# VHH binders against Serine/arginine-rich splicing factor 11 (SRSF11), part 4

Target 1, 81 residues: Serine/arginine-rich splicing factor 11 (SRSF11), of Homo sapiens (Human) (q05519r33to113)
Amino acid sequence: EVIQVTNVSPSASSEQMRTLFGFLGKIDELRLFPPDDSPLPVSSRVCFVKFHDPDSAVVAQHLTNTVFVDRALIVVPYAEG

## First folded at step 28 (VHH)

Design ee2 (from ee1 with S105Y)
Fold by ESMFold2, fold request of step 29:
Order: structure tokens, then C-alpha cells, then sequence
Structure ee2 (fold): chain B 81 residues (1-81), chain A 122 residues (1-122)
């Protein structure tokens, strides 16, 4: 089970994301795009989090509208684009 | 409404080259940072490269720096990825991605193409 975390501040690091979502359960993978320290001029980043326990992914979606760094996160189930 | 269509994938021998194209529609292409991301079979997503709307800023993951080149043609609404010195571990589905954006008032989610398969094997 993977969640897509969007509207992530460009200033948020992968370590900050791992700390936040790690409270909800064991993380098997976490990928933040663009990567930490990217020079690209973006106004938001997206983070993909795979939890070991699928129930953690369901709970994590309740973080939608939680302000992290400077804006409210949007957390949705990951679907193919 | 946003549409991203990747082409140019296929089978190639180790050491070979491919150029991927991504044709964009439904948005002002030149206004957005674009990325290439790949997913190998059974693996997670791997961010590869990005390019600013004007093309003036590029960034590459360490795994592909020096081998892959991102570019764009804003007159043709097309994003490119030139892939050289391909190895078997480059085998993956390659996605064209339009960045998500936040204006302080509205958020637009990132958009992904359907992907194009690249297979590197002898």
C-alpha cells in the first residue's frame, strides 16, 4: 500500500517527511520528488510512502489538511497516472 | 484535461541509446517544471531528471547523470529524455510528469503519463 502526499512545501526534506509519517507505522519506502536539495524551481513537492501495514496507509490519509512546514498536506491513495 | 503521452521506448542492447518523447496537451507547457521518473519491475518509483519551464535549469539523479539528458521544445509542447550507455538495470517503465503547483490559494496535483517501457538486455 502506497500513499501519495502532495502539496508538500519545497522546503520540506525527506527526513522531515519520514519523521512525520513514521509515527503512523513502519515505512518500507519513502521517495520525495524532486529530491532533497534539487535546484528546480518548484512550488510544491510530492512524496510517495509505502507502509509495511496497509492500515497505516488508511490512517495516514487523515493527515490531509494538516499544516506541515507552511501549507496543508493532501494525502491520497496512490494510483497509476 | 491534462494529457501526457510518452513514446520512444523499446528493446535495446546494453550500451545502446534511446530517446524518449512526451507530448503534452491541456495546459501551458512552458509554464511548468517537468520530470522523468521510472519504475523497474517490482521496485519503487525513482526520480531521474527535471527541467524548468524555460529549460534554463536541469537536475539529474546521480544514477543517470552524465548518461541521460533532459530537454524540452516548448514550441512543440514536447519533453525529451536522451538515454545513452543503457544497462540492464535501466529496464523500467519511464513516466513523463508535470509538476504539481501551489499559488498560495489553489493547488494543482502532479500529472503522470501512461509510461513507456524500456528494456535493456542482450
Amino acid sequence: as target 1 above (81 residues)
Amino acid sequence: QVQLVETGGGLVQPGGSLRLSCTASGFTFSSYTMWWVRQAPGKGLEWLSGISGSGGTTSYARSVKGRFTISRDNAKNTLYLQMNSLQPDDTAVYFCVKEGTYTGYTYEIDYWGQGTQVTVSS
Scores: ipSAE 0.501, ipTM 0.772, lowest interface PAE 2.0, mean pLDDT 88
Fold by OpenDDE, fold request of step 29:
Structure ee2 (fold): chain B 81 residues (1-81), chain A 122 residues (1-122)
Amino acid sequence: as target 1 above (81 residues)
Amino acid sequence: QVQLVETGGGLVQPGGSLRLSCTASGFTFSSYTMWWVRQAPGKGLEWLSGISGSGGTTSYARSVKGRFTISRDNAKNTLYLQMNSLQPDDTAVYFCVKEGTYTGYTYEIDYWGQGTQVTVSS
Protein backbone atom coordinates (compact mmCIF):
# COMPACT_ATOMS: atom_id res chain seq x y z
CA GLU B 1 0.00 0.00 0.00
CA VAL B 2 3.05 2.27 0.31
CA ILE B 3 5.37 3.17 -2.54
CA GLN B 4 8.68 4.98 -2.62
CA VAL B 5 9.24 7.40 -5.47
CA THR B 6 12.83 8.40 -6.08
CA ASN B 7 14.57 10.75 -8.51
CA VAL B 8 11.91 13.34 -7.83
CA SER B 9 12.86 16.75 -9.18
CA PRO B 10 13.72 19.46 -6.68
CA SER B 11 11.22 21.58 -8.61
CA ALA B 12 8.32 19.17 -8.10
CA SER B 13 5.81 20.15 -5.44
CA SER B 14 3.90 17.95 -3.02
CA GLU B 15 0.73 19.06 -4.75
CA GLN B 16 2.04 17.96 -8.13
CA MET B 17 3.02 14.59 -6.70
CA ARG B 18 -0.40 14.22 -5.10
CA THR B 19 -2.07 15.05 -8.39
CA LEU B 20 0.06 12.58 -10.32
CA PHE B 21 -0.48 9.62 -8.04
CA GLY B 22 -4.00 10.64 -7.10
CA PHE B 23 -5.07 9.62 -10.59
CA LEU B 24 -4.32 6.04 -9.60
CA GLY B 25 -6.36 5.95 -6.44
CA LYS B 26 -7.15 7.51 -3.12
CA ILE B 27 -4.08 8.63 -1.21
CA ASP B 28 -4.07 8.30 2.56
CA GLU B 29 -0.65 9.87 3.08
CA LEU B 30 1.99 11.59 0.99
CA ARG B 31 5.39 12.69 2.24
CA LEU B 32 8.02 14.49 0.21
CA PHE B 33 11.59 14.69 1.50
CA PRO B 34 12.85 17.32 1.88
CA PRO B 35 9.55 19.16 2.18
CA ASP B 36 8.47 21.96 -0.11
CA ASP B 37 10.25 25.29 0.25
CA SER B 38 13.19 23.69 1.96
CA PRO B 39 16.34 25.78 1.55
CA LEU B 40 18.48 22.65 1.36
CA PRO B 41 20.45 22.18 -1.83
CA VAL B 42 19.46 18.77 -3.14
CA SER B 43 19.75 17.24 -6.57
CA SER B 44 16.88 14.84 -5.98
CA ARG B 45 13.97 14.25 -3.61
CA VAL B 46 12.11 11.20 -2.32
CA CYS B 47 8.36 10.77 -2.06
CA PHE B 48 6.39 8.22 -0.05
CA VAL B 49 2.79 7.58 -1.02
CA LYS B 50 0.38 5.45 0.98
CA PHE B 51 -2.62 4.38 -1.06
CA HIS B 52 -5.94 3.44 0.45
CA ASP B 53 -6.23 0.55 -1.98
CA PRO B 54 -3.17 -1.72 -2.18
CA ASP B 55 -3.94 -2.33 -5.85
CA SER B 56 -3.22 1.32 -6.55
CA ALA B 57 0.29 0.86 -5.22
CA VAL B 58 0.85 -1.99 -7.66
CA VAL B 59 -0.34 0.11 -10.58
CA ALA B 60 1.83 3.02 -9.44
CA GLN B 61 4.96 0.95 -9.95
CA HIS B 62 4.26 1.04 -13.67
CA LEU B 63 5.08 4.75 -13.60
CA THR B 64 8.74 3.83 -13.29
CA ASN B 65 10.68 5.61 -16.07
CA THR B 66 7.88 8.11 -16.56
CA VAL B 67 9.33 11.57 -16.93
CA PHE B 68 7.86 13.97 -14.43
CA VAL B 69 8.95 17.60 -14.53
CA ASP B 70 12.54 16.87 -15.58
CA ARG B 71 13.22 13.43 -14.12
CA ALA B 72 12.45 9.82 -14.85
CA LEU B 73 10.70 8.54 -11.75
CA ILE B 74 11.54 5.30 -10.00
CA VAL B 75 8.56 3.76 -8.21
CA VAL B 76 8.99 0.75 -5.95
CA PRO B 77 7.03 -0.82 -3.12
CA TYR B 78 8.08 0.28 0.34
CA ALA B 79 7.70 -1.83 3.45
CA GLU B 80 6.83 0.72 6.08
CA GLY B 81 6.62 -0.21 9.70
CA GLN A 1 30.07 0.63 0.19
CA VAL A 2 27.98 3.32 1.84
CA GLN A 3 27.45 2.89 5.56
CA LEU A 4 25.51 4.99 8.03
CA VAL A 5 25.51 3.99 11.67
CA GLU A 6 23.31 5.80 14.16
CA THR A 7 24.13 5.85 17.86
CA GLY A 8 23.05 7.73 20.96
CA GLY A 9 19.50 6.52 21.27
CA GLY A 10 18.03 5.31 24.54
CA LEU A 11 15.45 5.82 27.25
CA VAL A 12 14.98 9.31 28.64
CA GLN A 13 12.40 11.04 30.80
CA PRO A 14 10.22 13.84 29.49
CA GLY A 15 12.13 17.10 29.39
CA GLY A 16 15.39 15.25 28.96
CA SER A 17 18.00 15.51 26.24
CA LEU A 18 19.82 13.16 23.89
CA ARG A 19 22.41 13.63 21.20
CA LEU A 20 22.33 11.27 18.27
CA SER A 21 25.34 10.60 16.11
CA CYS A 22 25.58 9.17 12.63
CA THR A 23 28.94 7.91 11.47
CA ALA A 24 29.28 7.84 7.69
CA SER A 25 31.65 5.94 5.46
CA GLY A 26 32.00 4.82 1.87
CA PHE A 27 31.43 8.23 0.28
CA THR A 28 32.69 11.80 0.34
CA PHE A 29 30.68 12.92 3.34
CA SER A 30 31.08 16.67 2.87
CA SER A 31 29.66 16.50 -0.65
CA TYR A 32 26.19 15.41 0.44
CA THR A 33 23.21 16.87 2.18
CA MET A 34 22.19 14.72 5.14
CA TRP A 35 18.83 14.30 6.87
CA TRP A 36 17.31 12.98 10.05
CA VAL A 37 14.02 11.10 9.68
CA ARG A 38 12.01 9.27 12.32
CA GLN A 39 9.24 6.70 12.49
CA ALA A 40 7.02 6.55 15.54
CA PRO A 41 5.02 3.42 16.42
CA GLY A 42 2.08 3.02 14.09
CA LYS A 43 2.93 6.19 12.18
CA GLY A 44 4.56 7.02 8.88
CA LEU A 45 7.99 8.45 8.26
CA GLU A 46 8.56 12.02 9.37
CA TRP A 47 11.25 14.29 8.01
CA LEU A 48 12.88 16.19 10.86
CA SER A 49 15.90 18.11 9.70
CA GLY A 50 18.55 18.47 7.05
CA ILE A 51 21.96 20.03 6.64
CA SER A 52 23.91 20.84 3.48
CA GLY A 53 27.26 19.29 2.72
CA SER A 54 29.23 22.27 3.96
CA GLY A 55 26.93 22.75 6.92
CA GLY A 56 26.08 26.25 5.76
CA THR A 57 22.37 25.55 5.34
CA THR A 58 20.06 23.86 7.82
CA SER A 59 16.33 23.19 7.86
CA TYR A 60 13.86 21.90 10.43
CA ALA A 61 10.35 20.55 10.58
CA ARG A 62 7.99 22.64 12.67
CA SER A 63 7.55 19.75 15.08
CA VAL A 64 11.16 19.94 16.22
CA LYS A 65 12.24 23.49 15.48
CA GLY A 66 13.60 25.18 18.58
CA ARG A 67 14.22 21.86 20.31
CA PHE A 68 16.41 19.92 17.89
CA THR A 69 19.68 21.05 16.35
CA ILE A 70 21.34 19.40 13.39
CA SER A 71 25.08 19.70 12.88
CA ARG A 72 27.96 17.91 11.25
CA ASP A 73 31.68 17.42 11.60
CA ASN A 74 33.01 16.73 8.15
CA ALA A 75 36.47 15.97 9.48
CA LYS A 76 34.95 13.12 11.48
CA ASN A 77 32.38 12.08 8.88
CA THR A 78 29.73 12.45 11.55
CA LEU A 79 26.21 13.88 11.57
CA TYR A 80 24.60 14.95 14.84
CA LEU A 81 21.13 15.63 16.17
CA GLN A 82 20.93 17.38 19.51
CA MET A 83 17.48 16.77 20.96
CA ASN A 84 16.32 18.89 23.89
CA SER A 85 13.03 19.15 25.75
CA LEU A 86 12.07 15.67 24.65
CA GLN A 87 8.42 14.66 24.82
CA PRO A 88 6.70 11.28 24.79
CA ASP A 89 5.59 11.83 21.20
CA ASP A 90 9.26 12.05 20.21
CA THR A 91 9.46 8.31 20.83
CA ALA A 92 10.53 6.76 17.54
CA VAL A 93 13.28 5.12 15.57
CA TYR A 94 15.58 7.83 14.25
CA PHE A 95 17.31 7.39 10.91
CA CYS A 96 20.27 9.11 9.37
CA VAL A 97 19.83 9.62 5.63
CA LYS A 98 22.22 10.39 2.80
CA GLU A 99 20.54 12.32 0.00
CA GLY A 100 20.01 10.77 -3.38
CA THR A 101 22.02 12.24 -6.21
CA TYR A 102 21.28 13.00 -9.83
CA THR A 103 24.05 14.05 -12.20
CA GLY A 104 21.96 14.56 -15.31
CA TYR A 105 22.73 11.09 -16.57
CA THR A 106 23.09 8.90 -13.50
CA TYR A 107 21.01 8.56 -10.37
CA GLU A 108 21.77 7.06 -6.99
CA ILE A 109 18.99 6.66 -4.47
CA ASP A 110 19.13 7.93 -0.92
CA TYR A 111 20.74 5.72 1.70
CA TRP A 112 19.31 5.08 5.16
CA GLY A 113 21.01 3.86 8.30
CA GLN A 114 19.62 1.06 10.44
CA GLY A 115 18.15 3.57 12.89
CA THR A 116 18.44 4.12 16.63
CA GLN A 117 15.58 3.82 19.11
CA VAL A 118 14.64 6.83 21.19
CA THR A 119 12.08 6.31 23.94
CA VAL A 120 10.73 9.17 26.01
CA SER A 121 8.77 7.92 29.00
CA SER A 122 8.18 8.64 32.68
Scores: ipSAE 0.902, ipTM 0.947, lowest interface PAE 0.5, mean pLDDT 96
Fold by ESMFold2, fold request of step 29:
Structure ee2 (fold): chain B 81 residues (1-81), chain A 122 residues (1-122)
Amino acid sequence: as target 1 above (81 residues)
Amino acid sequence: QVQLVETGGGLVQPGGSLRLSCTASGFTFSSYTMWWVRQAPGKGLEWLSGISGSGGTTSYARSVKGRFTISRDNAKNTLYLQMNSLQPDDTAVYFCVKEGTYTGYTYEIDYWGQGTQVTVSS
């Protein structure tokens, strides 16, 4: 039910990520690293999204290579233990 | 060839302190922002703190600000997390993370250590 989204623009907010992936299904949890208010100089961010419906996580992986903000996302399954 | 090795975890009593270390190799350590992230049993990942390559900028999650201090020693290729006033809900596996980077035509993924267990129990 969890995906890992990498190559996320450092200017992307957690709200923008929630809007994008929310079109694919109900989100139970979303975490963006570093957080929205971080002053750290990074060139990319990582986002973890847990969907209510596991089928939404499968569909979301098709967003790999979709340009969001300024670069192509990489979306892969994340198996939580 | 990137390697991150965390050490310093263990069992402590509530109110205790630990210092975690992360030794880095296979990349130019001083050029990269580093993070600490933890995962408590049955919970999702929680970003805790980050520090810029030079050490000039730090950031902390609200849950640990004032109790945890991130630092780095670029001469020793080592990242640190000083954890004070530990409580049972700080029990987790703690990961050292090298940022992922994008140069405009290539993306290097973030790299994670294998983690060190911290257990806070009376």
Scores: ipSAE 0.451, ipTM 0.764, lowest interface PAE 2.2, mean pLDDT 88
Fold by OpenDDE, look of step 28:
Structure ee2 (fold): chain B 81 residues (1-81), chain A 122 residues (1-122)
Amino acid sequence: as target 1 above (81 residues)
Amino acid sequence: QVQLVETGGGLVQPGGSLRLSCTASGFTFSSYTMWWVRQAPGKGLEWLSGISGSGGTTSYARSVKGRFTISRDNAKNTLYLQMNSLQPDDTAVYFCVKEGTYTGYTYEIDYWGQGTQVTVSS
């Protein structure tokens, strides 16, 4: 249901992330940290995506090592606790 | 071995204040931007605030701006979150986060603490 995407480029926008993962299925929630308008000097960002269909989350994990913008994404399932 | 330990959470009445601390170890603290993130019951993760390694740059989510203040003491390897004018909807588990870093060749994954519970209730 929920995936964590790390090594997200600082140049990537939340909209770009939504577009990328939206191809895999309906997205209920998407969080990008820090947000697009943040002045923080980060070398990477993290994105959490909650899919409506759990199967989409499984497919999304196959995007690991896919280059997006300028670097390879890391996509893993996210569980609390 | 990166370690982040949040403290300072607890029960507070609406309008009250709390100060969270995050003690870091296992990495060069001052070299990393740090974040505070929270998760309220039944809600998704919410980014609250961040501060650059030197402390020279800070950022806040609209929901907490003007009420919360992020700071750090690099000599103590400690991150802080001063929370004022707390509201019931601030009830959540609060996490300290070390940003991930990309060198162009390698990636160091971000690290999250175990979190500290903050409950705002009358």
Scores: ipSAE 0.489, ipTM 0.798, lowest interface PAE 0.8, mean pLDDT 93
Fold by ESMFold2, fold request of step 29:
Structure ee2 (fold): chain B 81 residues (1-81), chain A 122 residues (1-122)
Amino acid sequence: as target 1 above (81 residues)
Amino acid sequence: QVQLVETGGGLVQPGGSLRLSCTASGFTFSSYTMWWVRQAPGKGLEWLSGISGSGGTTSYARSVKGRFTISRDNAKNTLYLQMNSLQPDDTAVYFCVKEGTYTGYTYEIDYWGQGTQVTVSS
């Protein structure tokens, strides 16, 4: 089970994202696009999180409209394959 | 209506080269950072490269730096990925992505193409 987290602050790091979503359950994989060190001029980032427990992915979607750093996150399911 | 269409995928031998194209429509192409992302069979998404709207800034994942080159032709609304020295572990679906943007009160989500399959095998 994978979620897509959008409207992520360019100031947020992959470790900050791991800390936030790790509160909800064990994370098998987390990918932040663009990566932490990217010089690209972006106004938002997107993060894909795969939880060990699918129930954590359902709970995580309720973080939509939660302010993180400087803006409200949008959390939706991501369909693999 | 934003559309991104990838072309240029196919079967190639190890050590070979391939050039992917992505034709964009429905938005001002030159105003947006674009990415290439791939997904190998049974694996998660891997960000590969990005290029700023003007083409003045590029970035590469370590796994492809020196082998892949991102470029764009803003007159043709087309994003490119030149892929050299291909190996079997480069086998994946390759996606063209338009970045999501935030103005301070309006958010536009990232847009993804359907992807093009690249297979590196004898």
Scores: ipSAE 0.547, ipTM 0.805, lowest interface PAE 1.7, mean pLDDT 90
Fold by OpenDDE, fold request of step 29:
Structure ee2 (fold): chain B 81 residues (1-81), chain A 122 residues (1-122)
Amino acid sequence: as target 1 above (81 residues)
Amino acid sequence: QVQLVETGGGLVQPGGSLRLSCTASGFTFSSYTMWWVRQAPGKGLEWLSGISGSGGTTSYARSVKGRFTISRDNAKNTLYLQMNSLQPDDTAVYFCVKEGTYTGYTYEIDYWGQGTQVTVSS
């Protein structure tokens, strides 16, 4: 039910990520590292999305290699402890 | 190959302090922004703090701002997290993280340490 999205653009907002993955199903939680208001210089960000329906997480993995903002996303399942 | 090793975790009483260290190897430490992230029991991952490669820029989550201080010693390839005024809800596994790298052509994923357990309990 949780996916990890890497190679997220520093220009992407949490809202944009929510919109993108929200099309696939209800999102219970979305975490973007570092957060939007962070002044940290980063070349890439990481997003964790917890879907209400586990099937949505499976579908989300098909977005791997989809260009978002300025680069191709990598979407994999993530097992949280 | 990239390696991140967290140390300094342990058991402390509420109000206590603890300093975590993260020793990095396998990459040019000073060139990368580093983060601290934690996972509490039954909770999702929580971003805590980050520091730029040079150490000139720091950032904190609201939950730890004023209590935690991130720093780094680039000569020692070490990242630190000074944690003061610890409370039971700070109990978690703490991870140091190296940012992912995208050059516009190539991408290298972020790297996470194995984590160190911090337990705050009376």
Scores: ipSAE 0.905, ipTM 0.948, lowest interface PAE 0.5, mean pLDDT 96

Design ee3 (from ee1 with S105R)
Fold by ESMFold2, fold request of step 29:
Structure ee3 (fold): chain B 81 residues (1-81), chain A 122 residues (1-122)
Amino acid sequence: as target 1 above (81 residues)
Amino acid sequence: QVQLVETGGGLVQPGGSLRLSCTASGFTFSSYTMWWVRQAPGKGLEWLSGISGSGGTTSYARSVKGRFTISRDNAKNTLYLQMNSLQPDDTAVYFCVKEGTYTGRTYEIDYWGQGTQVTVSS
């Protein structure tokens, strides 16, 4: 039920990410790295999204190669361990 | 191949300090922003801190600002996290992370170490 969204534009905010993935289902938790207020110079960000319904996580992976802001997202299942 | 190895975790009393180390290999360490991220038991990932390749820019999450200090030694390919004033809610696995990068044509995914356990308990 957790996905990892990578190749996220440095210009994308956590609220923009919540809006995009919120169309796919209820979000229990969303974490954007680095956070919105970080001064770090980065060329991409990564976002972890936990959906309430695991079916939403499966659908979300089909957003891979969808352009958001200025580049194509890569969406994969998150597996720790 | 990229390798990140965290050390320095362990059991510490509340109010105590630990210094975590992350030894990097398989890439040009000084060219990349590095992060520390933790995961407490039963919780999601929490980004803690980051440092630019040169070490000139740092950033901290509100929850650790003033208590934790990120640093790097580019000559030794090592990233550090000094953790002071530790409390039980700092108990977690701590990960060293190499940033993902995008050149406008090629994307390189973020790379994570296996993590080191920090336990803060009386």
Scores: ipSAE 0.504, ipTM 0.781, lowest interface PAE 1.9, mean pLDDT 89
Fold by ESMFold2, fold request of step 29:
Structure ee3 (fold): chain B 81 residues (1-81), chain A 122 residues (1-122)
Amino acid sequence: as target 1 above (81 residues)
Amino acid sequence: QVQLVETGGGLVQPGGSLRLSCTASGFTFSSYTMWWVRQAPGKGLEWLSGISGSGGTTSYARSVKGRFTISRDNAKNTLYLQMNSLQPDDTAVYFCVKEGTYTGRTYEIDYWGQGTQVTVSS
């Protein structure tokens, strides 16, 4: 199962995101948009995390409203189609 | 309220070119960073390119740099992706994306179009 993590600080790196969500379970894939080295002027980022175990994705949604870096994350399910 | 509609996808032979368009409505187009993202069959999302609201800053994933060109026409509320030297592994659904924004008070989520299929096959 994939989750969509939104309202991510522009200062957060993909490595920081992998560390945070890696505590919840094995990550098969993590993508942070825009990428770490992007010069684009953005006020937030979005991160897609695919967990090996779908139960980890359910647990990860409890991180909604947790402050990470400078703002509260919003974590919702994402259906790959 | 936000609407993004991609067009220009289709079947093309290897080595060919396509130009994708994305028509935007329901927001002030020139104020927002826009992206192109693709998803190949059975694969995860791949961020390809982004362009600032004014068009003054662009960025490309290494996999497409030199082959793809992002542009925008703010008078027509339209985002473009010129794709050259297409190969079978460029086969995917291509999405136009409006960035999510945070004002320090409110957050607006990123918005995605329905996507347009690009198939590169002989």
Scores: ipSAE 0.519, ipTM 0.789, lowest interface PAE 1.9, mean pLDDT 89
Fold by OpenDDE, fold request of step 29:
Structure ee3 (fold): chain B 81 residues (1-81), chain A 122 residues (1-122)
Amino acid sequence: as target 1 above (81 residues)
Amino acid sequence: QVQLVETGGGLVQPGGSLRLSCTASGFTFSSYTMWWVRQAPGKGLEWLSGISGSGGTTSYARSVKGRFTISRDNAKNTLYLQMNSLQPDDTAVYFCVKEGTYTGRTYEIDYWGQGTQVTVSS
C-alpha cells in the first residue's frame, strides 16, 4: 500500500502532497525527500506515501503524468520491508 | 550505467562508531546532490542526510544531527557517512542515493544503492 512519487517539485510541501494524495484515501505515512525547508540544491524530490487502504495506492498510480505545481508526477508502487 | 556501492556496515556496540562509504560510477559524481537513507526493521524509509555536489551544503535529520557527518570526495567519486555515538535504534540498512534530475523537459529518476547493514547491539 506504498507508492513512490518522483519528479516532485522542490517548491511542493509535505502538506500539499498530503492534500493531493489524501483525496484518494487515508494516509498512514508520508515522507518527502529531502524534507521541507532543506537547504540542499535539488531539481526534484521524491515522496513515499503509505495508504491505509491498499486500493488507494492502486488508484494513486493513475496520477502519473498529472502536473503538480510545475511538472508531471510519476507514481509507482513501492515495496517496503 | 549508474552504480552505487555501499560499504562499511557491520556489527558495533552501543556508543561505537562506523564510517560508511558509497562508491559511485556511471555519472558525473560532483554534479549531483547525494543522500543517505535508512530502513530499520518494521519501519519506513528515513531520510538522514544530504550533501550538495560541491560539498558546500549539508543537511541532517533531527534524529542524527550532532552524531552523523556526511562528506564526499569528488576526486574519488565517494560519499561518506561518519556515524558516532551509535544506538540500538540506529540498526538498519543504509542506502546512498543519487538525486533525481529534472531539466524542465526530461526527468531522470533517483538511484539507490543496494544498501549496507548496520547493527548496533550489546
Scores: ipSAE 0.900, ipTM 0.945, lowest interface PAE 0.5, mean pLDDT 96
Fold by OpenDDE, fold request of step 29:
Structure ee3 (fold): chain B 81 residues (1-81), chain A 122 residues (1-122)
Amino acid sequence: as target 1 above (81 residues)
Amino acid sequence: QVQLVETGGGLVQPGGSLRLSCTASGFTFSSYTMWWVRQAPGKGLEWLSGISGSGGTTSYARSVKGRFTISRDNAKNTLYLQMNSLQPDDTAVYFCVKEGTYTGRTYEIDYWGQGTQVTVSS
């Protein structure tokens, strides 16, 4: 199952996001928009995480309002496809 | 209310070209970085390109660099994606995206259009 993570800090890396959500379960896919090292001036980024186990996606939603780097994350289910 | 309407999609043969447009309303267009994202059948979302509010900074994914060009006309509140040398694996729904914004106090989530279908097939 896929989650959408918003209010991701521009300073957060894809690796950091993988580490954070990887604690909850195996990750099949992770996409961070815009990608790392993008020259685009953005105040926030968005991350999509596809977990191998749907239960991990449910648990991940509990990370909403947790501060990561310098931002309180918002984690919601995402219907992809 | 924020609205993003993509147009310009369609069926094209390999090697062909298309230009997508995204008409924006409901916000100060020139103040926001805009993106193009696509989703191919059976695949996840793919970030393609972005352009800063002023248009002074652009960025491209490796998969489209050299073939796609992002641009904007702030006077017309329109975002563009010129797509050249199209290939079958470019077949996807293409979305226009308004960046999310954080002010240091409040956060406003990103906004996605409904998308436009691009099909590359012989």
Scores: ipSAE 0.901, ipTM 0.946, lowest interface PAE 0.5, mean pLDDT 96
Fold by OpenDDE, look of step 28:
Structure ee3 (fold): chain B 81 residues (1-81), chain A 122 residues (1-122)
Amino acid sequence: as target 1 above (81 residues)
Amino acid sequence: QVQLVETGGGLVQPGGSLRLSCTASGFTFSSYTMWWVRQAPGKGLEWLSGISGSGGTTSYARSVKGRFTISRDNAKNTLYLQMNSLQPDDTAVYFCVKEGTYTGRTYEIDYWGQGTQVTVSS
């Protein structure tokens, strides 16, 4: 039920990410690294989204190559270990 | 072939200190911002700290600010996390992360180490 979203624009906010993936289903957790207020000069960010419904995570993977803000997202399932 | 190897984890009493190290190879270390991220049992991933390639910029999560210090030695290709005033809720696996980079044409994905266990218990 967890996905990893990479190639997230530094200009994207946590709220924007929540809005984007929230359309696919209820989100239990969303974490964006680095956080919005970080002064780090990053060229990309990573977002982890935990969906309440595992099916939402599967659908979310279809957003791979979808341009968001200024670049194409990469959405993959995330598992520990 | 990117490689990140975390070391320095272990068991420590509350109030104690640990210093984590992350040895990097397979890429130009100084060109990349590096992060520390942790995952506690039953909890989601938590971003802790980051440091720019040159080391000139650092950032911290509110939960660790004032207690943890991120640093790097680019000559040694090593990232550090000094952890002071450790608390039981700091118990977690700690990961070293190489940020992904976007050039405007290509994207290089993030790379995560295998992690090192930190346990804070009396």
Scores: ipSAE 0.413, ipTM 0.765, lowest interface PAE 0.9, mean pLDDT 93
Fold by ESMFold2, fold request of step 29:
Structure ee3 (fold): chain B 81 residues (1-81), chain A 122 residues (1-122)
Amino acid sequence: as target 1 above (81 residues)
Amino acid sequence: QVQLVETGGGLVQPGGSLRLSCTASGFTFSSYTMWWVRQAPGKGLEWLSGISGSGGTTSYARSVKGRFTISRDNAKNTLYLQMNSLQPDDTAVYFCVKEGTYTGRTYEIDYWGQGTQVTVSS
């Protein structure tokens, strides 16, 4: 399963996101949009995390409203598009 | 209310070019950074490019830099992606995306179009 993590601080890096969500389970793929080196003037980022174990994706959704860096995350399930 | 409609996808031969369009409605188009994102068959999402609301800042993923050009026409509420030198690996569904925004008080989620299929094959 894939989760969509939104309201991510523009100051958060993909490595910080990998550390946080890796705590919950093995990550098969993690992609931060816009990427770490983007010059775009954004007020938030979105991160997509695919866990090896779907149960980890369910647990991760409970991190909604957890402050990370400077704001509360919103974590929702994402269906293949 | 937010609506994003991608057009311009199709079948193209390797080395060919294609231009995607995304027509936006239901929000003030010029106020938001827009992205193009793709998903190849059986693969995860890949962020390709973004452009600021004014069009003054652009960014490209390494995989498409030099081949793809993002642009926008704020008078027509339309986002574009010019794709040159297409390869079979560019085969994917291409999505137009309105950025998610945070004002320090309110978070507005990112919005995605339905996507348009681009197929590059001989």
Scores: ipSAE 0.542, ipTM 0.799, lowest interface PAE 1.8, mean pLDDT 89

